# Ledger of designs, part 10: VHH binders against q9lmt1

Target 1, 351 residues: q9lmt1
Amino acid sequence: MLEKESDLTAMEKPNNKHAADSFSSEDLVSPVKKAKKSEEVSGGGEAVAAVGNREAEEDKPSFVSEEKKEFLVEADVAEDKGARHTMEDVWVVLPDASLDFPGTLRCAHFAIYDGHGGRLAAEFAKKHLHLNVLSAGLPRELLDVKVAKKAILEGFRKTDELLLQKSVSGGWQDGATAVCVWILDQKVFVANIGDAKAVLARSSTTNELGNHTEAGNPLKAIVLTREHKAIYPQERSRIQKSGGVISSNGRLQGRLEVSRAFGDRHFKKFGVSATPDIHAFELTERENFMILGCDGLWEVFGPSDAVGFVQKLLKEGLHVSTVSRRLVKEAVKERRCKDNCTAIVIVFKRV

## First folded at step 1 (VHH)

Design o12 (framework vhh_7ocj_1)
Fold by ESMFold2-Fast, scan of step 1:
Structure o12 (fold): chain B 351 residues (1-351), chain A 121 residues (1-121)
Amino acid sequence: as target 1 above (351 residues)
Amino acid sequence: QVQLVESGGGLVQAGGSLRLSCAASGSIFSINAMGWYRQAPGKQRELVAAITSGGDTRYGDFVKGRFTISRGNAKNTVYLQMNSLSVEDTAVYYCAAEDYLYGDSEWYDYWGQGTQVTVSS
């Protein structure tokens, strides 16, 4: 067969058009489901009068403790098939992924999975990765970055292990790249495999106490992820040590452009890895927003251009849902993105 | 390489106070968070207090209202003021620092050697 001319991203698919056009996965997500009980359990004045003594299980004095400052995180996603017949990008937007893990810290989670050879690997990762990461201990103690990194690494490892077992039993070989974010209190963890990117918009001003030193200056775009492509020297070396061959057009075994992915069962022996690169940083008044995007977005937007585009719309007072839709629309309609195009915009506001 | 040097530990009577200090030195270009953990004989290591580069603090439940963490930004130094000490506060106290290469794929965690705090009845 024409193995070196095989393109796993352009293989024939089941007719997903009608399925994609008829399915909605987010209709069941609501604020009511986030908490079983609300203020309806208590009255207005009575609730206020009980402040300090309403929680009998705490050994604290009746005095009001100093409140910890935190960030409000607002995020939304937009997607478009581009010139493709099917949608193989899958996403996660969870304002609190820790709701199913009692006694853990609140955790916001965002991810894009870019499927190739079908969407089954991306769908599996969407369902299981965040659960496996949280189960491995991410939302506990965050000061030790190595412990947090170990939890994320274990989550990726376990997800790929289970995914590969399902791919064998189901007779499929789909793969997916990933860019994932977890926000716990003021700590941000970014993990990626493949060529999806996370870009941070960061200012030079503090602005916390009304101190403006750079009014009107543009935000800096910081790339938080390292792409895993077979053509890059370190990845090429790793693949060759595994017995893999990279074609003249930069594809592993003539097929895969990326060197790391979930799934891709038949390419694991040639060096395809599900081990992520992980970045961790602390939120301050300098961090404004983050953009997560699949390779389709980044083919037509440079990081600085994307940051400038989003900053302009946010300054015009547009909501993050409108901003994400405008970003993807610009990519597809004006900049001619031909691949599936998915973007998540995450905005940080000090409260 | 980075070193964390702890000081201020020792023997104190119940109801007394101690102030622990931790100084970070070496080639750290940024320290994003610093904190204190403690470990008593036969027990797991637990969080005492942490402070972020933005100045926000976090405390373990058993020390809230008694202990205060503070930071000297210019010196990469963190302090733990310990008031109303009880025999249950007896432990080895460890300083920890989280350093992240912003926009790089590398990061580092640093731990001090520990300083003994003994509270007598």
Scores: ipSAE 0.000, ipTM 0.178, lowest interface PAE 13.9, mean pLDDT 74

Design o13 (framework vhh_7ocj_1)
Fold by ESMFold2-Fast, scan of step 1:
Structure o13 (fold): chain B 351 residues (1-351), chain A 122 residues (1-122)
Amino acid sequence: as target 1 above (351 residues)
Amino acid sequence: QVQLVESGGGLVQAGGSLRLSCAASGFTFSSYAMGWYRQAPGKQRELVAAISSGGSTRYGDFVKGRFTISRGNAKNTVYLQMNSLSVEDTAVYYCATEGYKYFDLEGSYDYWGQGTQVTVSS
């Protein structure tokens, strides 16, 4: 039901006419709590070393310098294994992906790939997805939203095709969910498969009473992604048409909670898809920052809580690197996140 | 195509020092993070040190205070200064980049160098 109210699902039916995307029904998408990840880890403990290394890093934001643009993009990532002994999350932070050619459209790219059944599908996606999207015709000189969306769709398709071939030859069955962002000019493209989530923090132009619009109004949290779970009606229907069975606990063939992922070779015949939902929106003075997170983050942070947490730290003058690290530490240490926890914070600053 | 060429490895006595270099070509070096990894016989490849395009650094726990990563953007080179070496530092050391490259139509980017052997004798 909620999926039908969202423009985020428009790319499931690419034969329909596509107007330029603007914010529409995504403001109305309710956050969904995650199912528990119950995989037990055997072997040595190693989380302390990873946390120690992370804490010793220089606290400096990454950013994109744009001579003719209204916005600078600053971003950083933080990660923690949680209660797991393995880290299956993989990420990309490219605040300036456009430096290879002078005079092209400025491009920033960020992604989180949440691996399951191992890390190999997530690593493959990190290495190949952006290249495949560029090769499929992501605009480099003149922005065309429809062309950009088609390039992203083809990039996901080709990445999964090549990944599946490698999984057969290598004898592995790993899968990965993805949440990916491309920023071209002043347009943001968000693409997702599975249950990783992107949340936007957006300023209100007026309060409810139309008074004191500048009186420290809290930022609104907008969920930009639709989760792909086998239990959801649209996904369930698609899976059943592919011959897949959804168990009473909401899992495809009794195993997968997600209905879309890269890899998962043995489940492709049952309807696991690598086709993303893609949402595009324009950067204005209202957009403050975005939070990308794997399912572990969103299990313990509601979207509004995460936005409020990040906003408070940014108002205190903390760099995005410190903000992202503190967000993940809060999730793991105070909120008891047991799963791998990865977050990217992307801040939009006026130039 | 991305090419990473390591040099500076060799045999050294415990307590000694080595400086590794990695010459990068085929991409806009200054825009990408660079890292050093190592792999000892029978062990998994592990992170030694990483440096961002902006110069922020990260180190593996077993090398903190002993190793220093740096980069020379004008020379397209990343360096690893290795001090107070121990037998446990014996490994093949690999240079890697975490960036991307979009103009290689062959699609076969190997983001790793061939490695350079470091042997520390007791």
Scores: ipSAE 0.000, ipTM 0.128, lowest interface PAE 17.2, mean pLDDT 75

Design o14 (framework vhh_7ocj_1)
Fold by ESMFold2-Fast, scan of step 1:
Structure o14 (fold): chain B 351 residues (1-351), chain A 122 residues (1-122)
Amino acid sequence: as target 1 above (351 residues)
Amino acid sequence: QVQLVESGGGLVQAGGSLRLSCAASGSIFSSYAMGWYRQAPGKQRELVAAITSGGSTRYGDFVKGRFTISRGNAKNTVYLQMNSLSVEDTAVYYCAADLYRDSTGWEYEDYWGQGTQVTVSS
């Protein structure tokens, strides 16, 4: 629990959590209440087959950023269905994320979307969220942290607005949680809705713990995200204010564990929000890597355990592509993760 | 916007080789993941090979070791070198561009070419 408190403190960087919560409190009404038609994706295992073949092939970092000489960003993803028949997780790995919106600042973008009730909401978010964040004014020339956070908030709002319209016309009710990262120059922004998690591995200063050894200092696991579960006191209060009910098993209207998600059209009136918490931090020599994961990963890996697992493999000289695959394999095969399991490992190297 | 123009398809004897090319015009090619898909009559469209903006590759099990995907960012072109062709490789081959690293299915690709026919005779 003490480690949980320290991780929560790390997420409370100035103006981050409060800004998101204030936005959420202004946004507790949903106009969506009419059922239209359900739309289901039918046929095709191409994505699943394609993912399996990728894991057999790749043995080096899939994405490398060399534009900023001070930092090289290497990242890769791995996924596994677990014990599920379908794959409802989708992801984004973009070392250059400035395609249709030119600017001076280098932008990298990484995300995991964990679908529930189908994959349509996750797929919509994958296709549209980053573009909506850019269109909302993500800084392109000069970094302004408040402007960046405002653009991310608006991007999430606009994505959910458009997604809900599509869900009405298509007759589907799918939802998705999200953990998203933008890297602008040397500043990292982490935004989440739901129970997907981002964990940072950060070097400790010698003697910060009052103990000295001749060996290297351990990496500290820092949880960068605040989970949005209906059972948590702040979320529970917000939901109850909206007229929602939390069942004895901790689920909104007896169905949803999460209190924030894209989509979930029928639950918007009960307080399901797409407003993210946003955490920002500066890349220094102390930041080693990040792990982004869906809830399936984090059910079987504690943050410190995952950081230790990844650190050991990186020290053995394994590429980030192999490291991400080994992490997911450990979660599913050895630790018996039953849910879809997706992880992105992002490594920060100094040039 | 990205427009994709495919070339290099045709008729070839079993055991032969073909090189497919896909020239991209429009927005920043170097930032797109590029893929080759194929569809035989009465079958679903399937991924043959993909290459990310960073140059990492993946292949369908049925073509691994025989086909090689590559990209020329200076020419805004992606290539598929097809060696040791068999009758089972007969299909329409499609070039696709994806803003995101990998394809989640044919309906989720950002841009598609019109397709080029590859026919392998015995």
Scores: ipSAE 0.000, ipTM 0.202, lowest interface PAE 15.0, mean pLDDT 75

Design o15 (framework vhh_7ocj_1)
Fold by ESMFold2-Fast, scan of step 1:
Structure o15 (fold): chain B 351 residues (1-351), chain A 120 residues (1-120)
Amino acid sequence: as target 1 above (351 residues)
Amino acid sequence: QVQLVESGGGLVQAGGSLRLSCAASGFTFSDYYMGWYRQAPGKQRELVAAIYSGGSTRYGDFVKGRFTISRGNAKNTVYLQMNSLSVEDTAVYYCAREYSSEPWYGMDVWGQGTQVTVSS
């Protein structure tokens, strides 16, 4: 069964995790604190946030360390064009993105842009998105999660605005999906448009497993992104309200599988959006690594399978550079991925 | 390793009944929303029925009162009981697993499909 480009794009994505579960759980310091007493009794998130204290102070563990915990971030990328004639995936690996902006908060930034209809939109996003996020007010001294999310949202909006102007003047209509990560201090922000995914490998706790054994503790794969495909009911509804039509093969106006992207100038009037979903969580000793991948990776790897593959290689003592290359090689050579395949592996090492 | 395998399709006379089964493997079946879709030649794939992890069900308008979806968590299987079949029910029927925890966000794992043919 020889598959063509359109058939490969229509292939099923191997997602083993509910996005809503990931988002809610990752934003909590402790699951038992979600419905805890507030001063107002009838809620508490905003009241607690207004006080400026985000730490869970009740039920302190006997061995709580008061010393500041710092993580070293090691990351690398690998790419392969698969069976395609062109490479339209573009990536960013900036373990110290603050080098270009003296006086800013130390920041790590990683992104994959999956181009379609050409690579110009992906290249534009690589060059401009992070700068636009910084210019929109990404925190430079003290971290404020709401300010950071607002800056990321505005950065995406401005990037698409400028990209669309460039596409008009240049006479091109390229588009790109994006999965982007910013690590500010001990907080991780994940933003996505389209069908690329970020998956977190997190250690299980006694509370999650209902046991106290540490022997053979497997990492749980947590999907941090919500995919935007025209075929999915939520996006289908939004597209139809914008006057867009989804064809029998699941594509917007018969062309696009995705419902959100940078660029795609001619599809903006039919509901293609550059508005990202943004998820934030705190780095603790439980977070081991993240895998960012374009849709080509996730066609042949389920999230749990990818986490297991990466964990095995890391336990063997392999460098993150080797791990990322082995992951992409497995996807393309052994699992027969036909699309462009790009993956970034981000490892959190406690120091 | 994650897969869905449909069975129970075949040829049946109008007014008859048929029961489809979908055997799931490679994931924690009880945690997922499961659904049945169908596609007739030249038409879009359409929702037939879905069942949530808690047992709540949803149906396409054209099958309400005639079809029943159910699940057997102990057997990792989802079922579609099809009663009062008509020629218009002729299609390939696909078993699917929901992509996310939000109902009807989309399906991420699909079976290969099983043919149902209703003759007059």
Scores: ipSAE 0.000, ipTM 0.112, lowest interface PAE 18.9, mean pLDDT 75

Design o16 (framework vhh_7ocj_1)
Fold by ESMFold2-Fast, scan of step 1:
Structure o16 (fold): chain B 351 residues (1-351), chain A 123 residues (1-123)
Amino acid sequence: as target 1 above (351 residues)
Amino acid sequence: QVQLVESGGGLVQAGGSLRLSCAASGSIFSSNAMGWYRQAPGKQRELVAAITSGGSTRYGDFVKGRFTISRGNAKNTVYLQMNSLSVEDTAVYYCAAVTEYESLPRYDTHDYWGQGTQVTVSS
């Protein structure tokens, strides 16, 4: 094993990632990409007007009927190591988290952790992040959106704190990016650090039948996450204020392409942060499904192409488990993804 | 720098009308989705109306049929026509913009906010 192996990671990866990111960024409409907040992307520090005593815990405006918010969540994951010798991606699929963590509020949790410099940071995050978010006060009986966002922020902070202690005692430097989803009642919270991505497929018009897989319903791909790369203006400014240097190829200290990650203990002093951006939205009949993917998926799939691929298979009546496997197989076998490739497909069905 | 400036607020009696204007600076206005939000004392901010660059509109449940959002003839201006005003419409009204033109301001992550204009409806 190389001493400081995490400092010697893939030299060609920035060029491949940059090309994929440029394509994805230009292809989609995504207000989340323009948010400058790293902790909270909705309502934080901003006063929000009441919506006629509808829901006390709702801290964002609503313009859809509350009666049509009943959903069943179906989800599955697929993974492939690509051309790599090791698998550094790990995942969480908990369509009913209340089975393990009892509460009266409906709770579902999904996450992908994309390891770099080894898998230990990703494995730590998989084992501890959701527990730390619960311990920080994630609502279990009555949804309060501000409380939920604070619990997610504290969970990320605590997870990185404990992970860094473990990395020191274990003598490892591993890091991991994360894309995480919590569904609390009818509200979705998306939290990310780094360049893993969540994409929402949303219909352009409300369908009275609640049929999201029927032909003739146009779907838009909406990127719900803001990538954290050192080259982006707000991240660049934060890194430089921390004493970090960004090389001409867009890498922090000439090494890391991402500006936020769990772990990466040697880069924390240069401004690598585990503070997530959090995006929250309400589930309506317009939201069809979400795709969570590591950077390997998004290097070979534009978000609109991924949404179209998944929609086609769902229209053919395939189960979400088959759909996720076909998506990853397409990425690796047909589109020649060379990196670890992990995807979670989350389908919202009216009940 | 993109800046939003609201105007047209004031005091009006119940059943009356007001027209709010929001002037946006910068060349990105034609590509922006624009929205109006309101906040009453002690309450959370809520969406009143939104309009995409292509002219598609959306309204909050409590104002649908009474308020109309439009893009004006003056370059870089969005309007809110408020009819049949009630005491419950009393709030500070804020203009907001997102740089992504196809996105309605459905999520609270807007790129630009105005300072707000007060609307007071007396009984």
Scores: ipSAE 0.000, ipTM 0.117, lowest interface PAE 18.9, mean pLDDT 75

Design o17 (framework vhh_7ocj_1)
Fold by ESMFold2-Fast, scan of step 1:
Structure o17 (fold): chain B 351 residues (1-351), chain A 123 residues (1-123)
Amino acid sequence: as target 1 above (351 residues)
Amino acid sequence: QVQLVESGGGLVQAGGSLRLSCAASGFTFSSYAMGWYRQAPGKQRELVAAITSGGSTRYGDFVKGRFTISRGNAKNTVYLQMNSLSVEDTAVYYCAKDEYYDILTGRYEFDYWGQGTQVTVSS
């Protein structure tokens, strides 16, 4: 049986330092230290603060090279119903969002919304979230990292507000988890609620010519998102303070496994939040690709396994559309994923 | 189906040595990084040692110079040689596969863990 990542989350500062010291120093950047100091302690507010600190540290100027390399973003999605009769996952793939939303700042946007109790919340989020983030002030001319994070937070809040109003008037109770990415110039913003996940593949050491020098394990998997499940201590605490109960099988009010989602209006009073964790990082020669996936993908793929699978196919020269389809096919056909399975692969090519 | 089976744990006196083995199956062993973690009672799990597919090694500061990680690709096995053991080394030792980095916590984790093997060091 595949080990669950939830078993791996509680680690002390000495263990964090030893883990960091035990692998390539290239995997250690200033944002990591800030994130550790801010801590991932009590969920939403503190997790958002930690992500904010990471982004501020990533904006630190380079005195070695001030020129940022131009990157082409190539991405595609694949989906499969698994053993289910319905498809409740929806997605967004906008490798050049400036085509639809004019601005001088390069912009790309990708998202997966995993519906539960029906598809209406996922469809609403797909239609409205990016527009609400833009309306809240997502930078389109000059990047300001703090302004971008504030716009994303407000976009999530506004989307859930409007969604809940629609759910009341329409008489539905649907909910959806979300993993969302915005690429603004050379900066990536990742926002999530629930148990969908974003994983980054990052190169190890490069020589003076920018060539990769490590042959044994060339790409490190980096999990960019924190899962929001009712069973996790910080989420459980928030739910219990709101009068919610967690059943013996780890579900809020005996039903929801996740502690954050869009919609789920009957569970909002018990602590279900639409406040995302947001992480930002700088695109460099080290970032190779990202994998966004719903919980169905990550049930059967560990982060490192998924990175290795995608890396092998990209090395064989396969197009990102083929790579994403092969990843989902592997999950469903070979690894027995029974749930809806959706994945987006985002490849960063240096020009 | 990935399987990791640890062996070689037990009771040993301070200053003694133990060699842990982890037999791996269900994947192409030579292609993956392997590691050893430990968890003492009432404490969080901590990295002891890691080895890449290419053979590069990393150690936790508290065991560097005393412990050695190695791998035998022909036998699909990773080893941890533990020398100069102290009472502070008492823990359950876990074999792990497929390290990844969690950016929110700033920590390295593994996708797959073995069931663990108990090491007890008596004074």
Scores: ipSAE 0.013, ipTM 0.415, lowest interface PAE 8.5, mean pLDDT 78

Design o18 (framework vhh_7ocj_1)
Fold by ESMFold2-Fast, scan of step 1:
Structure o18 (fold): chain B 351 residues (1-351), chain A 123 residues (1-123)
Amino acid sequence: as target 1 above (351 residues)
Amino acid sequence: QVQLVESGGGLVQAGGSLRLSCAASGSIFSDNAMGWYRQAPGKQRELVAAITSGGSTRYGDFVKGRFTISRGNAKNTVYLQMNSLSVEDTAVYYCAAEHYTDWSGRTEYYDYWGQGTQVTVSS
């Protein structure tokens, strides 16, 4: 039972309100931002410094070399407030997260944080999670899958710990779900808490030419994440063991649909966890692209439908920035998504 | 790269038990999601049980409470313990492996398949 006034006040706070909003997610992700993220190049002094660092690294002798197939990762994001009064989704698009750490293992990082009860938990996670994962020992020279998974797990734990401390000092109780991707060398790690999804578009077979799609073979949509909702049997059992109650409408303590999130300070005692599910897989010529989306996207797009939509636009030669924008525009304008709608499209190209 | 080899199938009386094993070769990591499917003559392949790298399990409705899927630490091996077997459990059982967790449990999403092992339950 909610006995504390602050808990009751938080639980009475209206969810995102429905209104005839004219604001578009594209207003938040300008063409300048898209061009910057998609076509980033070294500038003046940075170019000179980067070249100098590369030359110094290349001074080490290499007597045996194996040519490895590597992927170019192109990604962009689009977002739209939908029919809500506020935008509580926050995102990260770092196709080269190693830019500040030259000479380390390739690392790309992408994330969507879907805020609830306010934006502050999502903003905190955007600012701190990746740094906390790096500080926890995310591999930077040689990939070790167990070490990477431990670093991600510890990064989530540390981020929630620090976030909860700030929520106490700041007097707020915001929460956020997360879907996060790290690409280390040729391995992808997907971590999620809550109901945002990551979907992979994958070829059924590889061909001799190394193409991701073969003539006549469609891409398959593969859901890489499991939603953490209070109504699902495994989560319900965990919540009930913590003394939490699931209401008749499927919400923890009558408010939260999700059973895992950053923040939600007053629900931690009832079993809300920031522990992610983590999945890893190898990048091969079969993996074409990924779509990360908040629950608003997935309300109006089934996984196979979203993959087909993105594949068609990519085959037409559209850039990933245009594809992500068109996906969110279709969700909000044509399919009448009323929630905050954010999507990241990540395309894998062999080089 | 990855090869799956099933063992433990055979003939068993109704009410009996069998344990199937699936050994994966060509991989040093137990990061793949793995599952068991079965196919009886004239029927489509159906999911029996699946286990993720994190140990989460999923079962087909017709085997819940009777079958248990588990992972071994050695050999990157998956097991299917089959209890209270009935004639309706007669099928070829296939081991399948994937690098990720898939919600649907659909056959077309698995990368690697074993050759199958026959399970025959007699009355």
Scores: ipSAE 0.000, ipTM 0.193, lowest interface PAE 14.8, mean pLDDT 75

